# VH-VL binders against Coenzyme F420H(2) oxidase (fprA): the designs that were tried, part 4

Target 1, 148 residues: Coenzyme F420H(2) oxidase (fprA), of Methanobrevibacter arboriphilus (b1a7s3r263to410)
Amino acid sequence: VTIVYDTMHYSTQKMAHEIAEGIMAEGYDVEMFFLHEDERSEIVKSILDSKAIAIGAPTINDEPYPSIGDLMYYLKGLRFERTGIKRKAVTFGSMGGKGGTPASLGKDLGEYGFDVVDTCEVYYVPDEEENKACFKLGQKLVEEAKKI

## First folded at step 1 (VH-VL)

Design e4 (framework fv_ersodetug)
Fold by ESMFold2-Fast, scan of step 1:
Structure e4 (fold): chain C 148 residues (1-148), chain A 118 residues (1-118), chain B 112 residues (1-112)
Amino acid sequence: as target 1 above (148 residues)
Amino acid sequence: EVQLVETGGGVVQPGRSLRLSCAASGFTFSNYGMHWVRQAPGKGLEWYAVIWYDGSKKYYADSVKGRFTISRDNSKNTLYLQMNSLRAEDTAVYYCAREKYYYGMDVWGQGTTVTVSS
Amino acid sequence: DVVMTQSPLSLSVTLGQPASISCRSSQSLVHSDGNTYLNWFQQRPGQSPRRLLYKVSNRDSGVPDRFSGSGSGTDFTLKISRVEADDVGVYYCMQGTHWPRTFGQGTKLEIK
């Protein structure tokens, strides 16, 4: 399972870590990438080698970070719908204003050939209940991926 | 610039304590697991402790279990190693290093020397 | 714990000649995600270790192309196609697949 995220305020990073814990609780290992620091070639390779992915980004001024948009455009070009495997996906993110980034990313991933299982969005910093929801999101992703 | 800077080493008598610190800068500290690795004079590298990105899990080499405590403060971007009941065998250069996922330690500090001598 | 064994322990090479270091693990280093987390580090005299390669064959930024890694499962090799003066030091393999992390005993590379 591959988790890719970007963040300015670390809230999306905290969500990514909770999702990773949920995945690991089911006995699977996670490759996690931070778009600001990690190379796109490594991220794409990890995604191609995975049955399940989680993509996260914050909404800043009601727009996602450019780095996530760049990755999404690249993923569109790879034509995952033609690989013979329908990978499972979840999207997540934090927001400080009007949200919608996880839902928007999910719509795009669906068009690119992924089976989007669920999305999760929180305001600013996730509280304990929202952290538990992220943990459960990771578990749900793995449960769905087992059906492939 | 990505950096790890260790402090706190010195010369101490057996049975005493030292606390090492590792200050991180230039990257998202809370995104990385942190390790302490030591190297005795003229010897190879030996792993001793790890702490997960959020402080939730810690693991130690059997030789230091119960004597050393790893901790971190993500708000200060700092890693710590509390060393109690020091022995002559603990004499080494102590390095802190970061690791993301399972990729191995890509950034290391300059090391701080701990000498346990009577 | 996974035991990492390096060979040779010491290697003396003439400038411009190739060098090869072997690393063997007591257990497979293939992770459940399908990747192999074998790393190579260089330690120059008086300096901190520096990671050269990760995931068997991927070079870190700034590492010259003359360094290459290969191998799978339990057997791995670090090759320097043409040794330069700056390559003097000790080379370590390290496995990142299992806990605890374990290092090979090190291979000292000298120029003659």
Scores: ipSAE 0.000, ipTM 0.494, lowest interface PAE 16.2, mean pLDDT 81

Design e5 (framework fv_ersodetug)
Fold by ESMFold2-Fast, scan of step 1:
Formats: sequence, structure tokens, C-alpha cells
Structure e5 (fold): chain C 148 residues (1-148), chain A 119 residues (1-119), chain B 112 residues (1-112)
Amino acid sequence: as target 1 above (148 residues)
Amino acid sequence: EVQLVETGGGVVQPGRSLRLSCAASGFTFSSYGMHWVRQAPGKGLEWYAVISYDGSYKYYADSVKGRFTISRDNSKNTLYLQMNSLRAEDTAVYYCAKEYWGYDAFDIWGQGTTVTVSS
Amino acid sequence: DVVMTQSPLSLSVTLGQPASISCRSSQSLVYSDGNTYLNWFQQRPGQSPRRLLYKVSNRDSGVPDRFSGSGSGTDFTLKISRVEADDVGVYYCMQGSHWPYTFGQGTKLEIK
């Protein structure tokens, strides 16, 4: 399972951590990539080799972080909607004002050929209940991936 | 602010027991695997035990298997090491260390607590 | 157990000169997820170890750019481009790909 995220606020990173804990609790390995630090070619390779992905970004000026937009453009170009398998996906992110980035990313991933099983958005920093929801999101992602 | 503090070390005779504690602060303790690493006087580092974030998985080096037990109490943010049947060879500084998230690296270490096994 | 072998075990370097430490593993450190869990630690006299690098080449926060890591499979290298007085200590490589986790013997770095 591949997790890719970017963050302006620490909260999206915290969500990514909780999601991966959920994935690992189910006995699966996770590759995690931080778009500010990791090479895009390695990220794309990981996604191509995965049946499940999680993509996270905060909402800034009512739009996703630019690095996430660049990644999404690459995923669109791969034309996964024409492949023999429908990879599972979840999207997540934090917001400080207006929200919607996880939902927008989910819609785009669906158009790109992914089966988006859920999305998760939190206001600023996730509380204990929201941390638990992120953990459960990771478990749900791998449970759905088992069906393909 | 992210800290691990070990306690419980001391001087003990061969064959006796000690329990070490490692108090964690500044991070979500319940989300990370924890490790024990020791260093004998003038020697290198030796890994010997791990416990998963929820306590369901444990693994030990052969040198301590059957004598040492790792455990944790997530409600107290504390890692434990129960050391039984202590031998002179167990004399070392004992460090607790935090697993790096998604990588098998020790990103945070405690200051260490000294265990001396002698007559 | 995976045996980690460091070379040299001791080196003396003039301030401002580069230093290089080698680490070899008895078997491949590529994990099933495609990642290589090879780490480098520094232990200054009287202090706890601190991590310098993880997953071969990634620097921890606060670690200067003069420290770099490279390698793949079984052969790894830690480089310090310009040694400073604060770099005195023992350096350890460590693998986390196979149970049990194992450390190299350590390399002592001294200033001439």
C-alpha cells in the first residue's frame, strides 16, 4: 500500500501517520512518500506496484497544494481507467477555512480509474476521535483491496 | 520536548531480577513500536527486544529470549523490560528507543540506565 | 543473523578534510516493500546515540548536509564532506530489514 501526502500544516502528516498505523495493524506493509522530499518517479513507481493508495493534501486558497496537482496530472496520464484492475483509493486532508480537497481529489481519482472507498477531512489538527477515524480508514482501505 | 526517560537500573547479584521502565513524552506513544538496545562497557550497540504499538507482537534476540520480557502500558505512556536470571554478561547501559514511523530506525533514544550484574 | 561489517574501525581526520565509512551486510537489505532499511547513528562520548540517516540516504531533521549516505543491496557508505570538531565520536550502521536488528562494530572518528 502506497501513501502519498503533502502538508502546509502538520495535521495532514498526522493523518497520514494514523492511516498507515491502520494499514500496518492489518499486517500489510506501507510505503509513505512526502511530496516535499521524495522524488516523483519513485512515488509513481510505488503507485503502479500497489493495489491500494491513500493521497492526502490540505486545502489552501480553496485548491490542493501544487505538488499534489502535479502528481494528479501524472496519474491522469496513466489512464488507469483502461486497465484490467481497479485500484482502491482513499483521500484525506486538513483544512483551516474552506474545505473540500479530499472530496475533490477523490472525484478526480474516480475519473482516473480508481475505486475511491472513502475520504476523510479534519479541521486544523485531528482530535482523538478523528485520529481513530484515520486509523480505521487505513484498515478499511486494505479490507477493500483484499476484494480485488 | 520529545523524550524517553529510563529508570530502574542498579547493581544486582547474578540470578536476580530487575524491571526497567521507559517513560515517553511529547509524541503519541501508542502509535509506535518500541525497542530496547544495550551497550556493554566499552563495547558497541546490541539490539535485543521490540514490541509493536499495541503490544500484540514481540521479538527478542536469542541472548535474552526466555529471560527478558518486554511490555508496555499505553495508558501510562510507559515501556517496560522485565529482566530475570541476570548474568554478568547483561552488564550494560540500557536504552529504550522509538521506532521511526514506516522505517525501522531509532529516531528518538533515551539517556540510558545502567545495569551492573556483579557479586 | 545479518552480520554488519564496518571499515575502517578507527580513523583520524584533519579538520576540514572528508571522511568515509563503509558498511557491508552479509545479505541484501532490500525489504519486501522495496525499501532498504539501512541506518547510520552517531554516538558522541558520554552521550546516547542519535540517528543521522535512515533508509540509506535520508537525513534526520537537524543533521547537516555535510553528512550523506549512499549504497544499495549489501554495500553502503557514510560520507562527511568536511569534518568538524563536533563530529568526534563513534559511528554505527544498523539494519532493520531482518530480525534481529543488527549493528556494525562501530567506527571511531578522531581529529588529528
Scores: ipSAE 0.000, ipTM 0.478, lowest interface PAE 18.0, mean pLDDT 80

Design e7 (framework fv_ersodetug)
Fold by ESMFold2-Fast, scan of step 1:
Structure e7 (fold): chain C 148 residues (1-148), chain A 121 residues (1-121), chain B 112 residues (1-112)
Amino acid sequence: as target 1 above (148 residues)
Amino acid sequence: EVQLVETGGGVVQPGRSLRLSCAASGFTFSDYGMHWVRQAPGKGLEWYAVIWYDGSNEYYADSVKGRFTISRDNSKNTLYLQMNSLRAEDTAVYYCARDFEYSGYDYFDYWGQGTTVTVSS
Amino acid sequence: DVVMTQSPLSLSVTLGQPASISCRSSQSLVYSDGNTYLNWFQQRPGQSPRRLLYKVSNRDSGVPDRFSGSGSGTDFTLKISRVEADDVGVYYCMQGTHYPYTFGQGTKLEIK
């Protein structure tokens, strides 16, 4: 399972880690990439080798974090709808204002050939219930991936 | 401890330009989006522009598109508003205000003291 | 643009009495995430605006519990349970759900 995220501080990163814990609790390995530091070619390679992905980004001024847009455009070009494998996906993110990034990313991934099973958005810093929701999101992702 | 201080206002003739500055202190400026809001004498508040934390995107009210440019210099903790082709109706107190971040507060949680721009013929 | 309409334009209140200000939006302020991005600001004479409430009912740090907000969709209310002398000023509602961001016309609160 591949997790890719970007964050201005640590809220989306906390979500990513909780999702990873949920995935690992089900006995699956996780590759995690931080979009500020990791090379796009390595991220894409990991996605191609995975049955399931989680993509996370915060919402900045009512739009997705810019680096995620760049990744998404590249993923669109890979034509996943032509592979015959319908990878499972979830999207997640934190926001300080209006939000909407996880839902927007989920819609785009669906159009790119992924089976988007859920999305999760948190206002500012996730509380204990929201942390549990992220953990369960990871578990749900791998349960759906087992069906491939 | 959060402070926003606007400067650069003054009296100017129609058709001229002014550049306003907003000096930020007491927080990590580069983590926050920033707004410019104005208030004409005896009138209400009106939003005009916002810039992302890294300067990568801006949004403007239609009334100032093409005339005003918002920018920032994160190395100097300073927000700018370049105002061109000034009109009498641009006369107002101009405020800078802080936008959101992921671990703080929502829109307009802190405001500067304002700087007065008077466009007079 | 979303039009924000406040009522009344002004009100005079006796010290210690409650005050209520209404705000209506021309469109629903419920965002796709289920949150309502309606803020209230106070501007005392000669001073900068100060945010009182965000997301309808959440008080900013340092704002007295006398101030409360309620409402949903397009109809919102700011209440002051017991008006104090330093509450004199103009109150603005503001929406952050739809671009461009818009403010109400303001309500002036005076003491009788």
Scores: ipSAE 0.000, ipTM 0.498, lowest interface PAE 14.9, mean pLDDT 79

Design e9 (framework fv_ersodetug)
Fold by ESMFold2-Fast, scan of step 1:
Structure e9 (fold): chain C 148 residues (1-148), chain A 119 residues (1-119), chain B 112 residues (1-112)
Amino acid sequence: as target 1 above (148 residues)
Amino acid sequence: EVQLVETGGGVVQPGRSLRLSCAASGFTFSTYGMHWVRQAPGKGLEWYAVIWHDGSNKYYADSVKGRFTISRDNSKNTLYLQMNSLRAEDTAVYYCARSYGYYYYMDVWGQGTTVTVSS
Amino acid sequence: DVVMTQSPLSLSVTLGQPASISCRSSQSLVYSDGNTYLNWFQQRPGQSPRRLLYKVSNRDSGVPDRFSGSGSGTDFTLKISRVEADDVGVYYCMQATQFPYTFGQGTKLEIK
């Protein structure tokens, strides 16, 4: 399983952390990538080799963080809808205002050939219950991926 | 550019203390786990401490547990190693290394700082 | 603790010839998630270690494809298909499956 995220604040990073813990609790491995630090070729290779992905970003000015937009454009070009395998996906992120980034990313991933099983968005910093929800999101992603 | 720079090494007498620092630049320090690894003169690499990205968990090799303390300050992009009760066998080059998330792959290392414990 | 044993401890190779380094662990390196956390590092004279491979066979960015890793469980191999002058140094295997993390004793590669 591949987790890719970008963050302006640590809240989206904390969500990625909890999702990874949920995945590992089910006995699966996670490769995690931070878009500002990791090379695109490594991220893409990991995604191609995975049955499931999680993509996260904060909402800035009611738009996704720019680096996520670049990744999404690249993923569209890979034409996953032509592979015959519907990879599972979840999206996540934090917001301070209108929000909507996880839902928007999920819609795009669905159009690019992924089966988006859920999304998670928290206001500012996730509280204890929201951290548990992220953990459960990771477990759900793996449970759905096992069906492939 | 991604860089880790260790400082704080030097010559110190047995039983004394020393604090090493590792300054990170060119990447989001708070996202990465951090390690300390040492190398005695003419010897191999020995791992001895890790701290999670947010400071929430730490693990040590038994040889340094109780004597060395790993810590970090994410607001300063700096990793620390507090070394107490130093012994001659602690003489080594000390490296810091980063690890992404839970995988701890140690993909980037500092240049090292030399600690010499002598009388 | 998991003991990592490398062999040979040193080898001399003619330029363009292959080299092979073995690494054995005292326990299986398969983690509870089914993955094997074995890394390979290179340390050139006077330099810091550099990671070559992670999870047995995955190359870091910039690592030439003449470097390859294989193995499972407790027996692992680093292969260099065509040794070049820049490959001189000490090679270490390292397990990150359980704490404490442990390195092999190192293998010194020299050119004939």
Scores: ipSAE 0.000, ipTM 0.476, lowest interface PAE 16.7, mean pLDDT 79

Design o1 (framework fv_oberotatug)
Fold by ESMFold2-Fast, scan of step 1:
Structure o1 (fold): chain C 148 residues (1-148), chain A 124 residues (1-124), chain B 107 residues (1-107)
Amino acid sequence: as target 1 above (148 residues)
Amino acid sequence: EVQLVESGGGLVKPGGSLRLSCAASGFTFSNAWMSWVRQAPGKGLEWVGRIKSKTDGGTTDYAAPVQGRFTISRDDSKNTLYLQMNSLKTEDTAVYYCTTEWYYDSSGYPFDYWGQGTLVTVSS
Amino acid sequence: DVQMTQSPSSLSASVGDRVTITCRASQSISSYLSWYQQRPGKAPNLLIYAASSLQSGVPSRFSGSGSGTDFTLTISTLQPEDFATYYCQQSYSTPYTFGQGTKVEIK
């Protein structure tokens, strides 16, 4: 399972860590990538090797974080339907104000050939209940991926 | 699992015609770009041509040696790729492979899956 | 048309050796280069795409590098199953073209 995220103030990173813990609790391995530091070729390779992905980004100026937008443009070109496998996906992110980035990313991933099983968004910093929701999101992602 | 199975190869005289088929399974064929690649006995690989998915325009491209003589087509309802070869020459003698062509924006179009190949021999 | 030139045409090596194969394009092809392995009597299989990206399931001893016109494939520690012919291929523009191949033989 591949998790890719970007973050402004660690909130999306905290969500990514909780999702990873949920995945690992189900006995699966996780590769995590931080878009500002990791090479795009490594991220793409990991996604291509995975049956399940989680993509996270904060909302900035009521738009998705630019680095995630770039990744999404490349994913559109990969034609994942070619393998006959509909990879499972979840989207997540933190927001201030309007939000909506996880929902818009989920819509795009669905159009690109992913089966988006859920999304999760929190206001600024996740509280304990929201951390539990992220953990459960990771568990749900791998339960759905088992069906592939 | 992805499988590509070529058929239709055989012995044909110069000037003759032959139609190759490639049966695909294990992926959504209608979304795939497909290519034909050939290899003459004891020689290297040579790209013959490709066909894009219908959603991407269904266009075909050919290498110069086969342009005007060969036609690539597809039947998405049967998950089958075809190569119609007309006006065959002795230089067309080769093993013909069908391949999937994976579109990767910004980094090219690798041939990620290959069939086992089918031999075409053009001889008098 | 973009012409691809491989060197050497053949080489002899022993298990455990480091092997490098080079590929040169007649014009810049950016990173639109793939490497394939073909064992005797078998169909080719994809090793590397986008000049340096390792295909899923391919052992990490294989690596690719380069951009523009000059490219290399490296096998860091040759294994018995690696004795095969290797081809580079450009997909920058049609017609797609392959190098002439490099045969890796037992020394």
Scores: ipSAE 0.000, ipTM 0.485, lowest interface PAE 20.6, mean pLDDT 80

Design o10 (framework fv_oberotatug)
Fold by ESMFold2-Fast, scan of step 1:
Structure o10 (fold): chain C 148 residues (1-148), chain A 124 residues (1-124), chain B 107 residues (1-107)
Amino acid sequence: as target 1 above (148 residues)
Amino acid sequence: EVQLVESGGGLVKPGGSLRLSCAASGFTFTNAWMSWVRQAPGKGLEWVGRIKSKTDGGTADYAAPVQGRFTISRDDSKNTLYLQMNSLKTEDTAVYYCTTSYYDILTGYYSDYWGQGTLVTVSS
Amino acid sequence: DVQMTQSPSSLSASVGDRVTITCRASQSVSSYLSWYQQRPGKAPNLLIYDASSLQSGVPSRFSGSGSGTDFTLTISTLQPEDFATYYCQQSYSTLWTFGQGTKVEIK
């Protein structure tokens, strides 16, 4: 399972770590990547070797973080719909005002050939219930990936 | 209890080199992003740079005044952060702080910790 | 890179006073702004993150507000331990920057 996120918004990092714990609790290995240009080939290799992915980004002034946009454009070009398997995906992120980044990313991933099973968005820093929701999101992602 | 302890500071001549260490304990160092922040005597705080955790890419970023001269590295097996300072200038004279801000997966809390600082004096 | 400017550079106050410190960014940093307190001879400690979120263990008399380019830190009822220097810091850019600091002194 591959998790990719940006980390200038610590709330999204907190969500990513909870999702990773949920995945590991089910006995699966997780590779986590902070989005950086020098890591793009490694991120793509990890995704190609994985049955499931989680992509996270915060919403800034109702817009997704620019680095995530660059990754998504690159993923579109790879034509995952032609890989012979339909990888499972979840999207997540934090927001301050009007959100929507996880839902927007999910829509795009669906068009790029992924089976998006859920999305999760929290207001600012996740509270205890939202942390549990992120943990369960990771478990759900693994359960759905087993169906492949 | 969380502790960050800097060491390696001292007096050095312009053009010289010095390596600072930061010994970390009481938290999961391997998951933490680590930064160096400096403060010249009687002046404000100045960010020097940071290094991300290995799981987040392990890359380092530097402030323009130190880029090319300073290198940040980490040894997760020893819970230690390093700052290698080369081609030192008098304007590098400052107290250097080791700091970390992260989500602690073991406790589920957002955390921000600073060491006590170590003084570096660059003069002839 | 992003320049952070604080106002005032210093102020004098008495215990019980309401104190407000302002921070201005040279470009929008959205809500990626933190406030730090530094007591004389000590390392800084985090008070506020994400412009308005109070750090765990920090007294409720501290509050932050603002977004974009203009931010404020308010201390509603100044206590003796609050005489310190306060710094704003942006994390919107990958290269972080601090304001020059605001010193809160005893009248």
Scores: ipSAE 0.000, ipTM 0.513, lowest interface PAE 15.1, mean pLDDT 78

Design o11 (framework fv_oberotatug)
Fold by ESMFold2-Fast, scan of step 1:
Structure o11 (fold): chain C 148 residues (1-148), chain A 123 residues (1-123), chain B 107 residues (1-107)
Amino acid sequence: as target 1 above (148 residues)
Amino acid sequence: EVQLVESGGGLVKPGGSLRLSCAASGFTFSNAWMSWVRQAPGKGLEWVGRIKSKTDGGTTDYAAPVQGRFTISRDDSKNTLYLQMNSLKTEDTAVYYCATDRWFGELYPFDYWGQGTLVTVSS
Amino acid sequence: DVQMTQSPSSLSASVGDRVTITCRASQSISSYLSWYQQRPGKAPNLLIYAASTLQSGVPSRFSGSGSGTDFTLTISTLQPEDFATYYCQQSYSIPYTFGQGTKVEIK
């Protein structure tokens, strides 16, 4: 499973870690990438080798974080809709205002050939219930990926 | 419209030097990884080397037969890729193509190619 | 270095035929395989990348499959413009390496 995220504050990173815990609780390994630090070619390589992905980013000025836009542009170019494998995906993110990034990313991933199974968005910092929701999102992603 | 135009090919003696240029247009050159690929007359394709974008480190890699003799460089202000060829050998005779890796070199070589420029190493 | 071997080195076919070309890597390269077409006197053009993903603008009669060490390029219904040489190429590790090529000739 591959998780890719970016964060301006630590909120989206906390969500990514909870999703990873959920995946690992099901007995699967996770490759996690932080767009601010990791090489884009390594991220795409991991995605090609995965049946499931989780993509996360915060909402800035009611727009997706710039680094995630660059990644999405590359994913569109890969044309996964032309392959015989429909990878499972979830999207997640934090917001301070209007939000909508996880839903927007999910729509785009669906158009790029992914089967988007769910999304998760929190206001500012995830509380205990929202952390549990992220954990369950990771479990759901793995359960859906087993169907491939 | 993406265009890659090679120039600088010609006849050169063994031991000589030659510099090839590849003029790029129709895409954001500065974001692209670029490679040189050659093809000896009547033979198959052989990768020569690559250069990453500055954002991805700007590093170069070369095939063993050209390591230490060839140097790849780029001038993003001129949208131009270069191949400096030194200590040329007869086995370097080939059509040289520049090719773009717009989506990462490892993942997506090579989505666009130039027309090629012929380099003949002979006396 | 990863060695790429194509089979066959050449084949003769007629318009309308189904053509299959195989490519074998000396070690696992996951899905880091591309297929190129080179028409006589022309530069190569990309057909397929990531083993099975068709490049934009490439006709749907072309398809790719495989992973790991064994890969296949298929042309479902050969057209006159498809008489060309085809190359596979791995991008899993440096140096990038190509197969020796498969020439598709008129019967």
Scores: ipSAE 0.000, ipTM 0.514, lowest interface PAE 16.3, mean pLDDT 80

Design o2 (framework fv_oberotatug)
Fold by ESMFold2-Fast, scan of step 1:
Structure o2 (fold): chain C 148 residues (1-148), chain A 123 residues (1-123), chain B 107 residues (1-107)
Amino acid sequence: as target 1 above (148 residues)
Amino acid sequence: EVQLVESGGGLVKPGGSLRLSCAASGFTFSNAWMSWVRQAPGKGLEWVGRIKSKTDGGTTDYAAPVQGRFTISRDDSKNTLYLQMNSLKTEDTAVYYCTTDRGYSYGYYFDYWGQGTLVTVSS
Amino acid sequence: DVQMTQSPSSLSASVGDRVTITCRASQSISRYLSWYQQRPGKAPNLLIYAASSLQSGVPSRFSGSGSGTDFTLTISTLQPEDFATYYCQQSYSTPLTFGQGTKVEIK
């Protein structure tokens, strides 16, 4: 399972870690990438080798986070819709205002050939209940991926 | 109470240009993805293109037959969607509908449609 | 491009009949399929999205099923207002594509 995220205030990173814990609790391995520090080629390679992915980013200036946008354009170019299988995906993110990034990422991933099974968005920093929701999101992603 | 009202259709000669407008009300237009879908007389539905909300990047996508000739834009302050049609061809003759694109995990679907506006391209 | 083929292209039915329309995609599209109804002289209306989810306000006699390449729209008990043309549409990839339509006519 591959998790890719970016964040300005680390709140999306907290969500990513909770999703990873949920995946690991089901007995599966996770590769996690932080777009500010990891190379896109390694991220893409991990995604190609995975049956399931989770992508996360905050919303800034009422627009998608730029680094995630760059990754998404690369994923579009890989033409996953031609593989004959649909990898499972979830999207997640934090917001300080209008929000909408997980929904827009999910819509794009669906068009790029992924089966988006759920999304999660929290205001600012996830509280304890929202952390539990992220944990359960990871478990759901694995449960759906087993159906491939 | 969602309303979409298209305008700007009419008769144009091949090679001409025309601008369609779609006035939206009854929902938060700025949050909505919008599409144009056309239907030639007696034929089926054909997707023309779409524009994402500003929150989702405000990018556009087009079907191959109109790529490079048509431009979709929006003015969120006026709750209006536009289709600028250049280098018109006879095969562009159709009723043009504006639609809201509501979708999430499973791509998008067109939940609201305008009444349509007829564009006729002929000599 | 993903090509969508509907069958039949037209059918004749009576009020009270069970009507089944099929849609086939040229490649697997998972559940990224919607169904629309277009009455003569009117704009289309969304009936079903995500292959099987009924749009709010749409009568329960409409149902959808399928995944991958084969999809079905069923009208369990045809009503007078259901005589219309029906279209499937894939949202798996751009460009978005529609089936050619199925016209449901009065016998």
Scores: ipSAE 0.000, ipTM 0.496, lowest interface PAE 17.0, mean pLDDT 79

Design o3 (framework fv_oberotatug)
Fold by ESMFold2-Fast, scan of step 1:
Structure o3 (fold): chain C 148 residues (1-148), chain A 121 residues (1-121), chain B 107 residues (1-107)
Amino acid sequence: as target 1 above (148 residues)
Amino acid sequence: EVQLVESGGGLVKPGGSLRLSCAASGFTFSDAWMSWVRQAPGKGLEWVGRIKSKYDGGTTDYAAPVQGRFTISRDDSKNTLYLQMNSLKTEDTAVYYCARVGWELRAFDIWGQGTLVTVSS
Amino acid sequence: DVQMTQSPSSLSASVGDRVTITCRASQSISTYLSWYQQRPGKAPNLLIYAASSLESGVPSRFSGSGSGTDFTLTISTLQPEDFATYYCQQSYRTPYTFGQGTKVEIK
């Protein structure tokens, strides 16, 4: 399983970690990538080798964080819809205002050939219950991926 | 200026209990995930356990040899990490380090100087 | 659990030598690997994180490489203060695990 995210105030980073813990609790390997620092070629390679992905980003100025837009454009070009395999996906993110990035990313991933099983969004910093929801989201992603 | 200082080590008999403290300064302790790592005399490093920040649920994870006997806790108002050690065994003899988990990519980026725990009759 | 194995367990070297230490994980850990240096009687200090990123304040003679299961730590020109024990550690999943250590000794 591949997790890719970007963050501003560490909130999306915290969500990414909880999702990873949920996946690992089910006995599966996770590759985690931070868009500020990791190279796109390595991220794409990981996704191609995975049956499940999680993509996260915060919302700024009512728009997705710019680095996520670049990744999404690249993923569209790979034409996963033509491979015959429905990789499972979840999207997640934090917001300080309107929000909506996880839902928007989920819609796009669905069009790119992924089976988007759920999304998760939190206001600013996730509380204890929201962290548990992220953990369960990771478990759900793995449960769905087993059905491929 | 960033510093971790352990205290509370000493000699204890098998079956006994001991509580270690780790005083943090120079960073926002309440945001940090913290770990305990031990090293038996002349041996390598062994992870003991980890505690998440309260914002990340405050949950704990332990290595199998200490599960059910050791408890990690924190007091953010005092910038202090604790390790409660119960049912001590001779194989628990080690220098105990507290360390900050700098998130997964940074691993243990800040370490204390260590405190020696000797379990012997 | 992810098992970490280092090679060699010890080596003898002279000041000015190029030293290479390897670390192998029992399963893929991506780049979630760190290297630590421990001088006798002192706490460990972080040298490399994310397999290849040099920690601030660490001399540039130290470098790391690798991904997946095989990793290396290289000291390009050994200095007197580099005679120490080196550990690799994975942070990919709990329990976090360390290699057994590699002692770099004076030849």
Scores: ipSAE 0.006, ipTM 0.511, lowest interface PAE 11.7, mean pLDDT 81

